# VHH binders against p0dx41, part 19

Target 1, 281 residues: p0dx41
Amino acid sequence: MASFIASDQDVKNFLTAPSMNDQEGIGFAYATDEAVLKALIPAPLKLMAPVVCGYVVHMGKPTFSAPYLEESLFALVSYKDKMMGAYPINLLLHGPGAESGVIAGREGAGIPKKLADDIELRRNDNSATATVERHGKTLLNVSWTAGELNDPSIMKQFAGQLALGKEAEMNSFFYKYDIDQHEDGTNHFSNVQLVATQLRSLADQVEPGNLSIQLESTDDDPFGELKVLKPLGAAWFHFDTSVMFNTLKLDEVDAATTMPKLLTGRYDRSFFNPKAATYII
Short names: E, the ipSAE of ESMFold2; O, the ipSAE of ESMFold2 at other seeds; V2, 0.75 times the mean of E and O plus 0.25 times the DockQ between their complexes.

## First folded at step 4 (VHH)

Design s2 (framework vhh_7aqx_2)
Fold by ESMFold2-Fast, scan of step 4:
Structure s2 (fold): chain B 281 residues (1-281), chain A 124 residues (1-124)
Amino acid sequence: as target 1 above (281 residues)
Amino acid sequence: QVQLQESGGGLVQAGGSLRLSCTTSGRTFSDYAFSWFRQAPGEEREFVGAISWTGGSTDYADSVKGRFTISRDNAKNTFYLQMNSLKTEDTAVYYCAAGYPVEYSSAPRSYDYWGQGTQVTVSS
């Protein structure tokens, strides 16, 4: 039997870099409204392109939990014109390991994770579909059909992100913060900081194809704000390994300008106005 | 798991240079802190130097500071000990070691994985 006091070996194991091995699913990209997407990106990050990237994947062998499904919409950003990477706007998780994934990601890495009510990912031959449901809405409905990208001109950039048999490294940018409770019953933000966590992945399967995508919104998850102006493409992929490592503290940032852009991806509307709580009846 | 293999040992004359390599067979190379230890005949095993899992911090024993340099190459899953201005007192079996990030230290017990050792002999 375990103890409330962890062994030295348990502490060492806990501090080993997490990996999401045997990761498989649909990756995609679509063009969106530049002004809208740009407004969502907290300084000092800069938007690189008016494109939303996303995925719906199954994490087959995470080192910290049972398997689970995960969705993300993210932007491509730069920091000081030198570091480039992903800025996740949302992540939704579902399945046996999902709760552990939310807790670990939010506590350890500042990742904007919530639980979905359902995520379905299905492949039949050369076609696949994924749906993400939360609070009575299908927030995301995406399909991939093997073949030509919607916009073949992006094939080189698309293939470069998912090159077969080559380890690829990418930065993911997150904002971390503390919420301090004060004696008078008010809460305050402190220690608001930009961090980069590096990800190393080895793809052993990448199949480009045509993207079909539909978004719906709720007040808790306003996906429709990221309008689909033009589908660009999708791929079915498999990562044998995907390891998070090397977290860099990059900048301390102003809470007043930054925090408004972080809360919707992490909390539901009931945190901001209890009278606006949503019920499915 | 992780296996460590040293190479680059041998016989060298005093004042010469030698580079030791330690190659790992783990998928988490960049997550480990690495160190070098040595054991001279009839002496206890002593710390030589260490490099943090980020490569942002290095530490050296006073006896080698300014002469030895630790570095790592994450792309090759290899870390190195560059030994310059070698002295006869540097003659020892050199061991490489790996441990989790919070166990970056000069203490041998902080490292879970060890190489077999490579002999370095410095002649006068």
Scores: ipSAE 0.000, ipTM 0.077, lowest interface PAE 25.0, mean pLDDT 84

Design s3 (framework vhh_7aqx_2)
Fold by ESMFold2-Fast, scan of step 4:
Structure s3 (fold): chain B 281 residues (1-281), chain A 124 residues (1-124)
Amino acid sequence: as target 1 above (281 residues)
Amino acid sequence: QVQLQESGGGLVQAGGSLRLSCTTSGRTFSDYAFSWFRQAPGEEREFVGAISWTGGETDYADSVKGRFTISRDNAKNTFYLQMNSLKTEDTAVYYCAAGYPTLYSKAPRSYDYWGQGTQVTVSS
């Protein structure tokens, strides 16, 4: 018998660090146009390589929700030549826990999360496929076949990030901001901040393989901007544990130059233009 | 491929100093974070110090803070451990280790590349 007033124990439980345990799926990388990708990265982050990384995974035992499926495309970036990590460009979620995942990630961590209309992830022996559908398009279609990477020269990248049986710590960079409504009929961005969320993961399965990838684009989710110039590789992986254990506030940044790079990953076109198409229900 | 080779170990009296070097092979030296670990007889390997892939951040075990300094020279593909004010309890085999930026940690199992070790003996 719940109440609108949470108990002290409920508040304590709410503040426990979130874990995405029993995480399994396809991770991949492909080469893209350097100038295009570099332009998407807000200062003071710097692009490390003209490579888009991504994943489609099933979160089997999240501590904050029922299970769900998640997709992300991200860049590898550095901060002030002392920190390295992922800069997620998008995240799409689907499944029983997806709504809770979107709310928690957007509200608590500034993560650019939206709901997909469908995500499928299937493995048959030494092959696997994943598809992500939103607003009438299959935005992402990937396949993994066990064996050699498309480009074997990136094997050390998988070894470093998905080292089997080793605890790994990694950074994900996000921008947090407030939107303040004013009596003059305008909204203002305030407290625009770069943060690093730190993850601690234990991989108990990593299987490299060949990547096939296709992207489709909509105005709401312009995946085609991140053109596939060359598939580099894929892996099937499983994390036994993955914990978001720390957040570092790094910098306050300029809203005018930063905010244009954050909105498409968080909002659909109906937010930006009074003439934008809307769905009829 | 990364290969690590330690040098600079030896016998020193308490209160003395030693400088350990770790030389790496490969054009990708700048892509790695580097750490020093040590192992006393009958004990497991313990963390001593680390330097980030850019050299901008360093970390040290509490037992060596203020006495040991880690540094790197990317042009020479070498990183160093300067050990000052040595104590008898610093006696151990010292190992250098290399990991990617995302695997910077104090746990030995997080490192893919290790040197063969160099003996440091501190006499009273």
Scores: ipSAE 0.000, ipTM 0.145, lowest interface PAE 17.7, mean pLDDT 84

Design s4 (framework vhh_7aqx_2)
Fold by ESMFold2-Fast, scan of step 4:
Structure s4 (fold): chain B 281 residues (1-281), chain A 124 residues (1-124)
Amino acid sequence: as target 1 above (281 residues)
Amino acid sequence: QVQLQESGGGLVQAGGSLRLSCTTSGRTFSDYAFSWFRQAPGEEREFVGAISWTGGSTDYADSVKGRFTISRDNAKNTFYLQMNSLKTEDTAVYYCAAGWPTTYSSAPRSYDYWGQGTQVTVSS
């Protein structure tokens, strides 16, 4: 019988770094409008290329939950011309473990996670498809077909970061913040910080292939803003292990210029207007 | 397998203009992002400007912003640095560099291919 008071061992287990082991799915990249993508990246991060990267994966053995599916679109960015990594624009989760994944990621790591209404990922021999549905729209529809990349010269460099049988380390950049309720009835952002969370992964399967991709938009998830100008390529991959282990606090940032770029990935439009509804149960 | 060759360097008086060219050979020119760096004697290589793989974005060091313009001509396999309102502090060896489409950085380490450099001297 559990208690509202966690045991010392439960606290120790809670503080163990999360792992997303037995992770597989479709990774992809496409070229987009550089001015649009650059405008989405909060300072002091700098956009490295007019490329949107993404994935749709199944998390087979997360340490904190049942399995779940996850989608992300992210940019490749640098910090002070020394650190490079991913800046996730969105993450959508679905499946038995999805709620735990959203809560843990948002509360603990500042990750822009929401729940999708459905995510499907299906592989049939040398082809695979993934779809992400939320609020009545198929936001993302992607397919991979084993073989030649859409642009072999470009994606060879990108795919090289997923070297088989070798542990790879990557930075993911997130902005963490507090929302403080003040006694005058106003809310304020405080402690707005840029952090880098380090990820260590071991890929045991990477299969390059051709990308087909379509995006739809809603006001809550405006994927169509990141227009597909040129598909670059896709790969089916499997990570045996994937561990988020080290968080570096890098910079305190200005809330006024930063927060407008963080809210759409974390909140739906209902948060941005005066509340007009009363709910009676 | 891309080779870079700078041209257009030389001596110019302060307030003048100069255009550097970087001609490429090897892989398809349009598959690369390009940048310019410079190095004065006894100093480390300094970022000057970059142009994205699509040509849709450019970035410049604060010291040259508004004076220098980077551009590319895919039909000629050449990219350029137009230098206006030159100052004596702009005196350096100028290097062109190429990187994959994901390259958009002011760090020299991010670029895989380099030219051998061209001298620019700005006199008072």
Scores: ipSAE 0.000, ipTM 0.145, lowest interface PAE 17.1, mean pLDDT 84

Design t1 (framework vhh_7pa5_2; at its last look DockQ between E and O 0.51; V2 from the best seeds 0.00; counts 0 for: pae O 8.2 > 2, unsure alone 63.5 < 65)
Fold by ESMFold2, look of step 4:
Structure t1 (fold): chain B 281 residues (1-281), chain A 128 residues (1-128)
Amino acid sequence: as target 1 above (281 residues)
Amino acid sequence: QVQLVESGGGMVQPGGSLRLSCAASGFTFSTYGMSWVRRAPGKGPEWVSTISSSGGSTSYADSVKGRFTISRDNAKNTLYLQMNSLKPEDTALYYCAKEVRTYLYGFTPHNYYGMDVWGQGTQVTVSS
């Protein structure tokens, strides 16, 4: 029976590690301005290459929600030259499970998730397209065509990373924080910390190909700051299973130097500017 | 809890040989590719060599081709680097690295992506 009070079993089930099974979509990479990308990376993470990676994916069987579509742009980074992986700059979600996905990601690991107005992902035969729309613009328009990568010099690396149905692991780095309210009603940031999440995924389909990509900006989502200087390649993929198997707390970090680089992936201009308003339904 | 412990370094004269070992634990060693990475004094990390999970495919940086041989023993969870014809420029701290299988989201050069490096490393010094 329905109740505002959760059962003990409900609480236990809530604490189960999340899985995001049956993922499918377009992954891609392009070269961008090194100085611009480097400036977005909070310490102590360091940028490893002047490359933006990203995806548009259908999350078919998440354990915490109905299905949804997800976009991300991320940088390749290291932590103290010891751990390497992804630092997501943004994630936009759309679909029946999207609201739950935003809440889970924001609260669980500080993942920079917002809702898109629309995401489309379409494949026919050996080509696919995806679009991400928010606040009056198509922020991202990508296509993949099966075949040769845009930059042949990375084909060996790409092919080596696509080996047989082996488990894939990804380190993803996020900054978590609290927003505490003072007794006078004003707010401050506390407990700002760098964490790493580790996903174990089993890919059973990977088809490399050519990338075509276009980015645009709005006041709320400045995707165009990460200019496409050179497309490198794309692939269509399917992951049968994907499990978050570990989360590591790596460092406490300074709020004053860190939070300016976190806010725009999580909040819109109306949060910062009393003269900003947006009316869409 | 991944652990990689490097050993076998030391001092050698130019033209000498060393064999490095890396003992692995905390993961299914036989299903991951492995690499050697080195850091010379005052330099950033440099990829040296990579071996596939089965040991059937190997690759090497141009600076070490023909002189270094990577190998693995999956029954002993151990990675090796045989270094022959050593030169002063091979002087570095050598680290063993586990491939992070990051399929489908990465299009970066092999030596910039998908490797974890940890442990203290083992020092190789090639001196006069």
Scores: ipSAE 0.014, ipTM 0.344, lowest interface PAE 7.7, mean pLDDT 84
Fold by ESMFold2 at other seeds, look of step 4:
Structure t1 (fold): chain B 281 residues (1-281), chain A 128 residues (1-128)
Amino acid sequence: as target 1 above (281 residues)
Amino acid sequence: QVQLVESGGGMVQPGGSLRLSCAASGFTFSTYGMSWVRRAPGKGPEWVSTISSSGGSTSYADSVKGRFTISRDNAKNTLYLQMNSLKPEDTALYYCAKEVRTYLYGFTPHNYYGMDVWGQGTQVTVSS
């Protein structure tokens, strides 16, 4: 019989490291306004290039949930000029595992996840499309067509990073924070810190090609702030395995200067603007 | 257990030459691209040069093009940087770095590498 009380074995299983195996979808990159992108990056991270990278993928075999679709836009950043990696600005999830994915990501590492209303990812032969919809608009519309990159000048650098059948490692940076309630019911922030997760992935397919991408904004998700100045390229990829094998606590950070850049990754306008209301039935 | 150990730095007069080496272990060296990166006092990292896994493709920052030559010996698991016509501006701590293989970084301009593993560095000082 089902119970609200978890077994001892359930508790032990809860503590195992997550994997996000069988990932497949479109990855892409485009140039954007450097000043705008830099302004979104909290200290002590530094922007390394005026480029937004992103993806729309199917997470086929996550260990913490049923499968789901995920979108992200991220910047390329460094920590103290020695550790480089991704700083995700947003992640939107959709599908049967999405609720669990949002909870796990936020609680585990402060990952800025929200639920999308719809994510679609379709491939036929040598082309693929993806759309991400939330709160009345298609925020992201991307396509990939196998072949030449939009910017051929980056092909040599891109090709130097293609390695099928070999493990690749990636740092992702997140700002973890807790929200505690005061005696009177108001909130305060605690444990505001920069963390890095380290992921080891095995890619067994990467098919480069041409990127077509459009962004739009809503009040809750201002994706259009990250303008597409120049599409650089896209690829269809498949990762057989993807394991989060390490998490590093890097810095404690000041809440007053940091939290304005973090809240919109987890919360909509109605959470912090008393004159914002949304009614959907 | 990836390790990178740089050597060959030192003090040299302007116009002089140095040859830097980077001994690699703990990974299949011949299948990864490699880079040299330098850091002057109080500055962030500056990309210097990159070489493909086979050694067939090389790239250089404009500030060193024509003066520096990157090379590798895959049989000895060693990366090299031949530095000629050295200038005071070349004074820095020089690191070698192994590329981090991920599709998501491959669309960055200007020969950007996702570099996750650094050596301890070797100091190059160019002064009279």
Scores: ipSAE 0.013, ipTM 0.282, lowest interface PAE 8.2, mean pLDDT 84
ESMFold2 (binder alone), look of step 4: mean pLDDT 79; pTM 0.797

Design t2 (framework vhh_7pa5_2; at its last look DockQ between E and O 0.14; V2 from the best seeds 0.00; counts 0 for: pae E 11.1 > 2, unsure alone 61.8 < 65, placed apart)
Fold by ESMFold2, look of step 4:
Structure t2 (fold): chain B 281 residues (1-281), chain A 128 residues (1-128)
Amino acid sequence: as target 1 above (281 residues)
Amino acid sequence: QVQLVESGGGMVQPGGSLRLSCAASGFTFSTYGMSWVRRAPGKGPEWVSTISSSGGSTSYADSVKGRFTISRDNAKNTLYLQMNSLKPEDTALYYCAKEVRTLSYGLTPHNYYGMDVWGQGTQVTVSS
């Protein structure tokens, strides 16, 4: 019989390293306004390039849920010039496994995940498209066409990063925090810290190509702030395996200067504007 | 202290073969991917081949595909490169390199992708 009490074996299984196997979709990069992007990056992370990277992927065999689709936009950053990696600004999830994916990411590493209203990812032969919808608009519309990158001068850098048959390790940086309630009922942030998650992935399909991309904003998801000044390129990729094998605690950070840069990726306007309301059924 | 020591280079005629070895110490060899990189006279470093930590996945530069084979023996902490059908263009100083654990996802600046430690290299010279 089902029970609210988990067995000892269930608890042990819960603690195994999560895997996000059988990932497939579009990865992309575009140039954006450096000052705007830099302002979004909390200390002590440093922006490495005025480039937004992102993806729309199908997570085919996650160990923690049914399959789901995921979108992300991220910056390339370093920690104290010694660790480099991705700083995701947002992640939107959709599909039968999406609720579990949001819960796992939020609780595990403070990953800025929300649910999308719809995500579509479609490929035919040498081209693919993806759309992400939330709260009345298509926030992201991307296309990949196999062939030359939009900026051919970056082909050398591109070829070195997604090599077929090569296991790659990746850092992603997130900020974790607690929300505690005072005796008078008001809340405060505590334990605000920078962490890095480390992912080991094996890419067995990488097809470079041309990027076409449009972004839109809603009040809850201001994707248009990250303007597309120049599309750089895209690729269709497949990761056979992908394991989150480590999380590092890097630094404790100031709540007052950090939290304003974290809230909109994790919460909608109704959380912090008493005159904002959204009704979706 | 991480140490990589390459050996097995030498002079061979075009069409000949060599097997390079790389002895690794000072780190847990079996948990890292490994690569071969070469530096030809007058050129910068060129990636040659990569093998995953388990040895189950390999990749090669187009210029060597079908002629070179990367392998590893995790019990002996040793990386290998079998080089067949050698050409004068393969003349270079060959290095083994340990993969970096700090890679970003997607389109990342070239110098960020990720070979952390290099040996002193072993010279391969292909001449008639």
Scores: ipSAE 0.006, ipTM 0.168, lowest interface PAE 11.1, mean pLDDT 83
Fold by ESMFold2 at other seeds, look of step 4:
Structure t2 (fold): chain B 281 residues (1-281), chain A 128 residues (1-128)
Amino acid sequence: as target 1 above (281 residues)
Amino acid sequence: QVQLVESGGGMVQPGGSLRLSCAASGFTFSTYGMSWVRRAPGKGPEWVSTISSSGGSTSYADSVKGRFTISRDNAKNTLYLQMNSLKPEDTALYYCAKEVRTLSYGLTPHNYYGMDVWGQGTQVTVSS
């Protein structure tokens, strides 16, 4: 029988490493304003190039939920010139598993996840399109056409090659924090720390091609701040397996200088402005 | 300077076994994934097996699955390949490869690091 009390076996299963197996979709990169992107990167992470990377993917067999679609925009960063990886600025999820995906990511590693109103991802033969909609606008509209990259010479400086059929380990960086409440009802940030999640992933399909991309902003999701100065390229890809097998605690960081860069990826205007309200059910 | 030194090769009859070792130095071994790659006569390099930095995940080419086992000892900075049920088509120069940490932009989620080959190799010859 169902119960509010989980069994011992359920607890053990809950603690296994999460996997995002059977991922498929569009990955892309474009050049943006370096000063704008650098300003979004909290210390001690350092921006490695003035490029925004991103994806729209179908997470076909996650171990923590039903399938869902996910969008992300991320920067490429280093930690102390020793560890490199992705710093996701946002993630938007849609679909039957999306609620569970947001909860798992937010609680597990402080991942900046919100729900989208709609995500579509469509492929026909050698082309694909994706759209991400939230709060009245299409925030992201991307397409991939198999063939030549938009700017192969610039991509050569900033892109590596996938080793298909081999597992690779990758880092993603996030900031975790607590929110505590004082006796007077006001809130306080504590325990703000940089973490790295480590993934091992097996790519078995990557089809490079031409990127077309448009961004829009809403009050809640200012995607247009990361202006597309030059599309660099896109690919259709498939990851057979992707396991989040480790989380490293790296540094404690200053709340006052860090938290302003974290909040908008995790919360909407109604958290910041008493005169802001959104009624979508 | 990264150094990878393979050993343990030799001549063996079909059905036999060998255990290859790769001694690593010049980098923090425990933070990198490692692979075995082989080069058969008249062919280019072929990926054989990969192991994650922690040793918790392994993968194998179809041609060796079930016969070869990759492992590592992070305390000794050493990578291993146990090769059982050897066949003549396993004859090759075997070398270990370190995962290359490079900045990768944009074509895949959560950037993918490739492999590079630095070892000199150890010869495995399987002949009747």
Scores: ipSAE 0.006, ipTM 0.233, lowest interface PAE 10.7, mean pLDDT 84
ESMFold2 (binder alone), look of step 4: mean pLDDT 78; pTM 0.790

